Miniprotein binders against q9vhn3. Designs and how they scored, part 4

Target 1, 154 residues: q9vhn3
Amino acid sequence: MDPDDDLVLENEAEEIERLQLPEELKKPIDPEEEDERVARIEFNCSGCEMHEMVHYFGRKPPFALGVIYPEDNYVMRDPFQPPPPRWQSKPEYYIAMGTKCSICSKTVCKDPGCSFYYTASFCLPCGKEELKNWPPEAQARIRKQMSVSQGRQT

## First folded at step 20 (miniprotein)

Design W2
Fold by ESMFold2, look of step 21:
Structure W2 (fold): chain B 154 residues (1-154), chain A 102 residues (1-102)
Amino acid sequence: as target 1 above (154 residues)
Amino acid sequence: DPSETVIVIIVGDDPEELEEALEEIVEEAERLGAEVIIRKEDGRIVVLVRNLDEEDAERIAELAEELAEELGVEVTVVIVEGLSEQEAFRLAWELLEELEEE
């Protein structure tokens, strides 16, 4: 048994990626396709009809320097805000669009009608079922928050 | 009722003390189920503890103040309602700049 052979298989022969990625490796990569300001990640909310192209998925978006999320977020650069002032280095304006549900991994936006956060992000269907496993005080709090998000806000 | 965000600004010269304060706040926030978003910069940390009710927000604020005394870091705490993540960070940045005028 050879650990190096197992590791090599995971590096080159056992890509999780689809055939589309090997095809992309054969083509010339030009600077415009590598531009960090190009939104290349599809974001489709499973709870509503939101569809956007975003710039980053992860916990530490490079254009939001120093920001750390508790879980992977779909983050886009804010196209309607001016760049940071040139006299100091600070993060660009950005928008955190959504996450993956911690149970089913479906993509959900941050709208309270589509997801909520308690210990992790949940889509509403998974969250309603998982809610039953939480302490009674937490159940009451989250249930109240969900009621506010259901259309009537006074 | 609307959810609360606790903005905790931690300033200090010792990175170990800053990280210890951060870790304690994160631990309590996670126990409460809150979403914790962190922004780290040299000598300062801004923590947003989000989706709390009033009672839990007060608990986080009190913990942050206790940690400031125990660890010798400077802490500023603000509780806000209805701000987006970016609005909360912008407020924190403005407060931090005003505090550092001296």
Scores: ipSAE 0.660, ipTM 0.869, lowest interface PAE 1.1, mean pLDDT 78
Fold by OpenDDE base, fold request of step 21:
Structure W2 (fold): chain B 154 residues (1-154), chain A 102 residues (1-102)
Amino acid sequence: as target 1 above (154 residues)
Amino acid sequence: DPSETVIVIIVGDDPEELEEALEEIVEEAERLGAEVIIRKEDGRIVVLVRNLDEEDAERIAELAEELAEELGVEVTVVIVEGLSEQEAFRLAWELLEELEEE
């Protein structure tokens, strides 16, 4: 049994161990996928003190599968929902924070104390002015929403 | 939120019928000045029509039922008061799960 045969087997085993790609090829979370999970868009409501970092601003948030808004919305991923496993199209919980006023472009949250929707989103100051131009039925509906929001602040 | 939300769930195998049903609902909702939020999936569309009064909510519900008969799509309609967008979509998903088990 020539001592040279043992040296060749040890080198092959070390080469096989080196060629064993560490199974922990943790697929580098595509730095783009990690970047998509970090909220980078600042949301500041002009009507209240709400300040949040959100993930998306637009009509079709990519993480909210198939969701389409009538207007650009500030949308965040639900921070409490674990990411769905890659194989499960679980609806990711998302939170639509707010939008921009269609008249003055100020950012407002969806709280009835900050905004309302009729044909478009309005901040309360702009909406109160436009309300006079709307059908009486629409005016009644919006006034009802405004009254309830004011009652919660007391 | 004292406003009513109509949840419309449209299910069907023909994507053209689904889009036609969606278009009719959106047109009526826009005429009413309501906020329409749509979620499209393969063979399924969930439509949230928000910021309605009781009369307008009933009108959207009736339209959705008529569309089911005319287009041959399966439509489920629920009128709810005071739900957030998230709560409304959650309810829609619960309803879809129940419909798939039947």
Scores: ipSAE 0.728, ipTM 0.904, lowest interface PAE 0.5, mean pLDDT 85
Fold by ESMFold2, fold request of step 21:
Structure W2 (fold): chain B 154 residues (1-154), chain A 102 residues (1-102)
Amino acid sequence: as target 1 above (154 residues)
Amino acid sequence: DPSETVIVIIVGDDPEELEEALEEIVEEAERLGAEVIIRKEDGRIVVLVRNLDEEDAERIAELAEELAEELGVEVTVVIVEGLSEQEAFRLAWELLEELEEE
């Protein structure tokens, strides 16, 4: 048995382990990039038990390049999809979780049992009061949508 | 029935023509009470007009086609049911890729 063979195998194993690590993984992590991906905004739906931490509240989420909402939305990066490489121009995956009721400012998710949209977003209590002032066609549409949603939940 | 989404893809070389087409679609969609979500890229605009009845969705689609003729922009209109916002934008992206290959 040659002791030099053992030393060569030891050095080769260490070199192989070092080479098996992708060089990309050895690059320094940009602390600001990591911080931007941390969800810091609390979203808690007043109409159900939904609670999430999200990344953005507003009309133009920076990670959804070019997207413009009609009102401020709570928007998060999609946790089930990897972010695109930063050298690509493609937008990141995202999810719009909900908004604030245009009357009472309570936070509501997009579920039809918690909110609906007609000209603006409304929680169900405020929306039911406001729909009395809307055109009859709109009233009938919204009441039907709410009836279907509630029937499915019960 | 589930609410419908109208996907309107507007393509043109003139930013002012694109913005005029967008403004008219947004005005009618807002009159109908619809939620309007916009994605702008160079030379194109994608508009999602959401929470419509079938009749209102058809009205938006007809308006978009009329604007293409009036303003000289190219439009593609698709009416979908049951898609999320993200799924609708993904479909619009796929349609744009097909149009660019032709």
Scores: ipSAE 0.700, ipTM 0.879, lowest interface PAE 0.8, mean pLDDT 79
Fold by ESMFold2, fold request of step 21:
Structure W2 (fold): chain B 154 residues (1-154), chain A 102 residues (1-102)
Amino acid sequence: as target 1 above (154 residues)
Amino acid sequence: DPSETVIVIIVGDDPEELEEALEEIVEEAERLGAEVIIRKEDGRIVVLVRNLDEEDAERIAELAEELAEELGVEVTVVIVEGLSEQEAFRLAWELLEELEEE
């Protein structure tokens, strides 16, 4: 082969690839994928003033592949992180915002001042009543957690 | 005292052994009242056992180590305090990348 031919070919291929690479990267996103990125589920914490639109409610959010929650969670895509490039398989950033109280079904965020988890998620009012039925060591631990959270709020 | 999270990374080539290890950890964690969040991928499972005190976190870690010997799976256990779910998974991914580089 002629070295000049290889050089010309490499320059032409590099130029074409360079020009086409930006176009490839700018290829439009699949409409169904774009629709999934729109937050359509309203999340209002009953224990504080948190109000957000989230992307999913359930145990297995599709944008957090492989993740399984023990109960239904309100889950959103992280609004401050870009999605990973589609040619990479690394996990997308997400945030589990909260759940429904297992007793009263009120929506609560994961902040310790609004809810806690023991066997299931509870809002604080329901949890205080259910706590009386739990083992004494669990009662002590949860009461201690609530006292620390209350001090932070006050 | 802030609650603790136990990160359990289970790696193996036998899906039956992986699932058995996962099931045993989940059963003990649920008995302790902990929140269990699972991420499954081929040949590996990451389990976050959250909202534990120090004593219960150590019990989960000891169980995971015993299961590694019993079932022949590779287990890595880390106990962390004050990490969010996402921070815990990110740490687990960093550990997995370190292990797989070897």
Scores: ipSAE 0.707, ipTM 0.884, lowest interface PAE 0.8, mean pLDDT 79
Fold by OpenDDE base, fold request of step 21:
Structure W2 (fold): chain B 154 residues (1-154), chain A 102 residues (1-102)
Amino acid sequence: as target 1 above (154 residues)
Amino acid sequence: DPSETVIVIIVGDDPEELEEALEEIVEEAERLGAEVIIRKEDGRIVVLVRNLDEEDAERIAELAEELAEELGVEVTVVIVEGLSEQEAFRLAWELLEELEEE
């Protein structure tokens, strides 16, 4: 085992260490930006097993500039998409998870098996009761939406 | 979801005309009991009117076209089925990009 092979291996190891591109200086994520990216609001649907941590609850999510909801929504940043630059008017990747039932205030997801919207969001139990007070045309529309949701669960 | 979504894109230089158009669309949508989601930008408003049947979707579309003629705003209307809120907004932005390139 020639001593020259050890010197070549040490030089290759030093050259590999030099060629180790400096660890990409993870740009210090602004601690404020890191904090905004952490979902801190618990979302738990009363109608199904959906449980998630979300970023916002309200009508105007700050990370979805210009978006206005008719009622308070649980809104999550899309975890699979980098946030668009704040200056760029691009579709922001966010997900509206759900709302509160306008009658009983239970949290419900947007799934037709858990809630529906007519003038406001309703959980299915409360909505079925209120449905009787609505115009026949509205009742027919909502019943159609509910029937399609039940057909997907079979 | 068998519910239709109407995407209304309103473009104009006068913010008062844009807000008037928005108000009329929102009032009709509320009368229909539809969910209205709005995105406002400078000179542009995107309105999603959701949970409509075919007849009500056509009514919103017709109203939006009438408002364009009356107020002098540019309106683009698309009726889509089965789209999420996110997908609808994405489609609206794609349409806006196409309109700006012309």
Scores: ipSAE 0.726, ipTM 0.903, lowest interface PAE 0.5, mean pLDDT 85
Fold by ESMFold2, fold request of step 21:
Structure W2 (fold): chain B 154 residues (1-154), chain A 102 residues (1-102)
Amino acid sequence: as target 1 above (154 residues)
Amino acid sequence: DPSETVIVIIVGDDPEELEEALEEIVEEAERLGAEVIIRKEDGRIVVLVRNLDEEDAERIAELAEELAEELGVEVTVVIVEGLSEQEAFRLAWELLEELEEE
């Protein structure tokens, strides 16, 4: 007869278990983790034509481990870097795109032609009005920064 | 007047002393109008104090050194120009690795 026909279905189930891939490769991605990777926040700079979808608005972006900003920032994952391995839960690559003006709440990018920082972020129109109330040395420094951002010869 | 960034690296085992040093640096930096960005990892704090002129950068560096003696934390201070936020943090962590290996 043929001794090869003595296989039992129970033995096939056991063999299939041994051939299964590691559970980490089969584990479904947590919907909350996948939601964090989607850029859902619209960023439109009021001072220029910059428009981008970003991943986070706030002071402590979860994908920038341990980083704390002094004010709410529009922060995106760096789109030009590969995603980290799945066991590494927080990527280090990020870009802070801009903020809201502390006076008028308009969104501005970090380009010196659109905003500047002194105690808080200001769009240029609000910053120019508020600057007169600052100490003279701060006024001089900020005016110099603004003049550099507006076309220069070197 | 190219703006300067002061990188302050604070290392210690006592969270209260680390936080106290951080808070005093942040308070002075805010009085100077500087942008302060903090990164906390593994009992280490890196503080970027950005958009300073030279005189103000030196004030922050002096304060950090005084706090190290007063609070018993280890502090390393570096003043740099023209680095992005990410470049400054990268430099800070490279400095930390070199100092801890010594």
Scores: ipSAE 0.670, ipTM 0.865, lowest interface PAE 0.8, mean pLDDT 78
Fold by OpenDDE base, look of step 20:
Parts: structure tokens; C-alpha cells; sequence
Structure W2 (fold): chain B 154 residues (1-154), chain A 102 residues (1-102)
């Protein structure tokens, strides 16, 4: 009846606490840099169910260096592209989501099923009415675009 | 999508010549009712002329080639069908990289 093996397991609990990996000092993300990366503009296409948060609305998105649109565009930064290193002038990837109809100001995506462009962007309902006022060649082109877009949705 | 896109890459050392070439392309594209998306960088401009038919795309391409001869700028023109804006700019960038390696 050897009494001695009361090996006091007390010390194991204190050693587990020391192995708490130091909280990696989250480098203070410059609050200005965090703010620019958050998409704050709601984009909702009136022609389809597309709904996204985007980063910019205008003609010259600041993250798409040198890009100029003829009209105000809803533009999103590519969420999967890491920011290019400062030494590489690689274009940042972005996505132009859509615009506003030049007549009714409804937001539309760039899908041919939702909008088309002739001198300006139009939603399909407004564009169909304006089409009658355009040159025959332009009318033929736009009708062709509309027919192809409708064929892909079937 | 039956819409054609003309990618015009203009390269030159004189910013005034580049701007003049751009203005001429934009004016013609606007006359055709085409969407023009521009990317300006130092010494180079990429112009996307979109929503064209085949005849109008050829007209823009011919104009761009004429401008190269008249202004002394280097112009590369590609006509493509069914490309998105992003795909067109990506293609333009790949072409620029190839031109810079030569």
C-alpha cells in the first residue's frame, strides 16, 4: 500500500496560461485607409435584381488612375486584388457596375438586358421611346443589341 | 453581344500630340454616339470606343491609323467583339507590355 504517488498535478494549469501567443499587435490600420476601402454607396439596378455596395459614383474614380467616363458611373474596387505595391504602377482592378438613365435617372447596370448606350445611357423603357428619334443606322444597331440580350436570358 | 469595341492605344513623348489625337478620336466617337472611356497616363492614353457596329468600328480604326501618320504618335488599334470594359482594358495593358518589351 505504497502511499507516495500523490503527484500533485497542480502546476499544469499555470503553464497553459503562459502559452497564450502574444496578441499580434494589429498594426493600427490607418483609419483613412480603412475608410477608403469600405464600399459605402448602394447600387441597385432598376432593370434586374442586382444589388451591390460600391466605392465610387462619378466620372473619375480615384482608385482607377487616369480613367475618365463620359457619365457618372458606379464603380467598385476589386475586392480580391491586393493593393499593388507602391512601386508597381499596375492598374488596380475595378468594376464599373452601372450608371443612371439619362432620362429618368433610374440606376441601371451595364448589362444589355438593363441598359444601352447611344450618346448617353438609357434604361430599356426610356431608350425604346427615344430610339424613334435617332438615325436609322443607330436604331438598327440598338435593336440588334436588345435582341441578343433577350436571347441570352432565355 | 454584337457590339464591337475599338481599343486605341496612343503612345508618344509630346503630351500635346497625345491630347490632339485623343480629341479627334473622341469627336468622331461622339458623332457616332459611341461610349468613350479614357485612361490617361504619362506618355500613353488608352481609349475604349464601345457599342459600335462593324462599319463604325472600322471607321474609328482608320481614323486612329491616320492620326498616327499625321501627328507622329504611335497608335495600336484592336477591334474586339463582346468584351467587357474590364476585359478590354486588360487586353490593352497586355498589348502595352508587349510594346514596351520591343
Amino acid sequence: as target 1 above (154 residues)
Amino acid sequence: DPSETVIVIIVGDDPEELEEALEEIVEEAERLGAEVIIRKEDGRIVVLVRNLDEEDAERIAELAEELAEELGVEVTVVIVEGLSEQEAFRLAWELLEELEEE
Scores: ipSAE 0.749, ipTM 0.910, lowest interface PAE 0.5, mean pLDDT 86

Design W2
Fold by OpenDDE base, fold request of step 21:
Structure W2 (fold): chain B 154 residues (1-154), chain A 102 residues (1-102)
Amino acid sequence: as target 1 above (154 residues)
Amino acid sequence: DPSETVIVIIVGDDPEELEEALEEIVEEAERLGAEVIIRKEDGRIVVLVRNLDEEDAERIAELAEELAEELGVEVTVVIVEGLSEQEAFRLAWELLEELEEE
């Protein structure tokens, strides 16, 4: 057994140990990042039976890349989207569930059967009352939207 | 949703020009009582103007085109019917990807 065979085996073992990717590449999922993925805000639509847990309530959801709403929105992360790779500014899939009525502050979803937007968000009861105060052109537009939403329920 | 959505994509190197274009679009949209949803990124802004009729949608589109000429920003406008917010933003991203490949 030539002494040169032992030197080659020691170098291969050291190279294999060096090529062993440090087990540290299991980046511990930062417990803080795991906590941000749990939806903790309750969303209940006053107009329908929609009930969901959401991640954010406000104008600027931090997980929706630079999105700004005119009003506070209930926003959830898409539960089926894998976290974007850090290098890809891919839009995180999110869902804006709804808002609060600007008059009565009841929570409503964005379904045309529950709310509409004109200058602000309204539930249908409050919006129907406010509609009378708007310009005729605006009234016509909103009435058209309401008629289409009612026609689908049939 | 029977309402029209105007997707406005504003691209430019000068942040001040981008913000000026955004401000004018927002002001007109607010005058029309439309819902404005904004997405800001470095060098680009996507504006969704929602709950418009056809006439108001065309007005926003015309304004956006005028702003492109006046401010020297690149503007892409698409009028779409019946899209959700998510679908509209998805479409905007697809358009941006196409514009960046040209």
Scores: ipSAE 0.729, ipTM 0.905, lowest interface PAE 0.5, mean pLDDT 85

## First folded at step 21 (miniprotein)

Design X4
Fold by OpenDDE base, look of step 22:
Structure X4 (fold): chain B 154 residues (1-154), chain A 102 residues (1-102)
Amino acid sequence: as target 1 above (154 residues)
Amino acid sequence: DPSETVIVIIVGDDPEELEEALEEIVEEAERLGAEVIIRKEDGRIIVLVRNLDEEDAERIAELAEELAEELGVEVVVVIVEGLSEQEAFMLAWELLEELEEE
């Protein structure tokens, strides 16, 4: 058991998401087969028109050394950064594009107009329904985030 | 805006102390329903606790400072607003460079 396995965020929502993801999507893309420079994973946000090709889907992107996400993320390498020399602990430039909704498994970007996070990632429709089950303080926080995102679209 | 991010940098020679500090921060962040992004390296851990309001951000910061005293690890904590994940990690790296130069 790698010590990194113990940071299983024992969030019931994450377990549900892990159980709902097809096993085929859980196959870590063998880092050896990834021509590291070619984005091969399609990312389509269900909440907006964002469409991109990304390099990784999972919790531990190999090109972001030591980075661990609580959920599977679509992650893109910054195409404009030369890879840092392996010996230089320079921050590798990457972009986390989005995740899957913990309830409906639709892909969403991290934009507040498309998703929010509370214990897990939610698309706005699913999150609005789940919000009713959360503590009042959490509800207030999420509603504030949603209002700000709607104000930017005007 | 509940767009506060707490950057916690944990530095120490004992990996067990680092993991214990990390565990405590993660547990508190989870209780708050915050998104936790971790970057582990040899002798140091960077933790981003995101999507917090000001009150919850202060709570995480206070916890991190307490852990430094209890476990004997070095901790740097910064609360920032409106930063992306990438920007937050860049800031963490800048802070680490400053610490290594002292």
Scores: ipSAE 0.768, ipTM 0.919, lowest interface PAE 0.5, mean pLDDT 85
Fold by ESMFold2, look of step 22:
Structure X4 (fold): chain B 154 residues (1-154), chain A 102 residues (1-102)
Amino acid sequence: as target 1 above (154 residues)
Amino acid sequence: DPSETVIVIIVGDDPEELEEALEEIVEEAERLGAEVIIRKEDGRIIVLVRNLDEEDAERIAELAEELAEELGVEVVVVIVEGLSEQEAFMLAWELLEELEEE
């Protein structure tokens, strides 16, 4: 990257821009941070054809600082967005791909044709069995969600 | 009925008051069957309460406002439709940044 190619700048404007750039942002990446960026966890949705390598499985992904999920999630860094500097409070770009069904433990993505959340995450087969234990309003809502997903192959 | 997300931003200086407000919101959200995703920072908590219908979303929003008065925390509540988790957090971050400029 050539600092003079991107913009036509006066010396003082260019100098101000350079002086405002935090030096910590330019430090070499810690080797452990480089290791964190490698996606090593296989995610295969049991309800569809989604297959991905993700970075984390759990409730508190380290690259999503301060975030807490109600259950373990498969989470990946967004491959098209750089992480924000850690000294900024801006959320890092990430994607929560899916979870495990609370009954059978099969991996499912967040697509409504593969899973849904009511009190916990369920794959569609397990959710159909649990449905009658829920309030009538929830049953109606979930049945409508499943009906919209008709014909989805797994 | 479309699925809605309630974004609740809680700001305060006392961690115990923040945690108490959070606990009450989470209890009601879980009673409604909603997915609750939390982001904690110093003096701030963002809560996403997801997969609600409109009536339940309004109920969570009303609870958050009542807790703000009761506990002396500041609350901003927004109800949105069709946002992903990440989009909701990004909107919350922008709202929090705007609030703190005032």
Scores: ipSAE 0.739, ipTM 0.894, lowest interface PAE 0.6, mean pLDDT 80

## First folded at step 22 (miniprotein)

Design Y1
Fold by OpenDDE base, look of step 23:
Structure Y1 (fold): chain B 154 residues (1-154), chain A 102 residues (1-102)
Amino acid sequence: as target 1 above (154 residues)
Amino acid sequence: DPSETVIVIIVGDDPEELEEALEEIVEEAERLGAEVIIRKVDGRIIVLVRNLDEEDAERIAELAEELAEELGVEVVVVIVEGLSEQEAFMLAWELLEELEEE
């Protein structure tokens, strides 16, 4: 057991201990930032069985950097994505779950079987009635979309 | 979703020209009854125009190209079918990164 082997191991251990960057005190995630990561808004689609907890309801979700919606959206943060560093302008992954019907204010998901968009979001029942007031070209487009979505449910 | 999405990326040095281009795209999209989702990041604008048919998607694309020539902004336009909002923004971001590396 050559005495020279022990000296090399002690120096490597001390160098590893020195290179152990002080545990960057995980700056306590601002309790407000931790609170923003917890989904607290209930989303329940009136058209299907979709039920989720989401993080935001509005036009400008703060975690979806720079995103602006034409209407208030229910938006969920990707639960698996670590928060980007504050200095990185990388967009966080998010999911826009749905909106409220512009006529009846019922919550609907963005699935074509539950809602459609023309100038605003509509649930299918309200949209079918409103469709009669739209230009023929718009009516044809929306009817085509509705037929495809209903065909997938059969 | 059988509807088409037009992805428009607008880049330029003059923020007023970028906003003017955005306004024109939004106005046309609204006239068509399309859903417009805007993303402004670091002086760049990504616009998703959704719930279009093929003809309307082509019209938005043509408008974006015309605006690029008139306003001197750089525009990238892609028409995609069946993408979610998230997928469309991911694609837009990739295209934007490619544009900046050139």
Scores: ipSAE 0.807, ipTM 0.933, lowest interface PAE 0.4, mean pLDDT 86
Fold by ESMFold2, look of step 23:
Structure Y1 (fold): chain B 154 residues (1-154), chain A 102 residues (1-102)
Amino acid sequence: as target 1 above (154 residues)
Amino acid sequence: DPSETVIVIIVGDDPEELEEALEEIVEEAERLGAEVIIRKVDGRIIVLVRNLDEEDAERIAELAEELAEELGVEVVVVIVEGLSEQEAFMLAWELLEELEEE
């Protein structure tokens, strides 16, 4: 058995198979790069009037290298800054816009007037109901945060 | 009343010890109800533990330093107020670069 002959046969078969695949023949030039840069995911905050198109929904946005969120996040690339070269060693800009409420799944931005995080993200209506199940000290702290963060006058 | 963020940078040669340190920090942060955001780049771990009061932030920082001694990993810990997620990661990156320039 000659491993060089086997390798040549495998390479030739792979090339023929790839050339014959209809999906591959129909692909536009660099479609992955164009799709990566297009913000196709709609983000509408249920707690305010924020509306944006974002690039990613999940825990591990590929353009935020190495980032792992505790929950799925709506994440937007900075459209004005390309990814930095490796030799610059600076973080890329991105914006985590918001999440889904862990109870009702409504989309909420990270503004304290629209959502808060305690063990999970909650929109304010669901969070107010879930407070009843938390330790009393946590309830008091979160109620205080919610009152202050809602922009109470004076 | 302003919320605190604890930035924990974990560096070491043994991936298993890095993960053990990370898991212990995450477990305590979750017990406190904090939001934990992790960044793993080139064998280094950055942890943001967010939405803490001062007492809880100091507890996380103390835990991180205890784990560094216990597990033989290198830890850099800072507590900050009023930084966004992106600002906290930028600061963490600067601290990591300073640590590795030596």
Scores: ipSAE 0.764, ipTM 0.910, lowest interface PAE 0.5, mean pLDDT 79

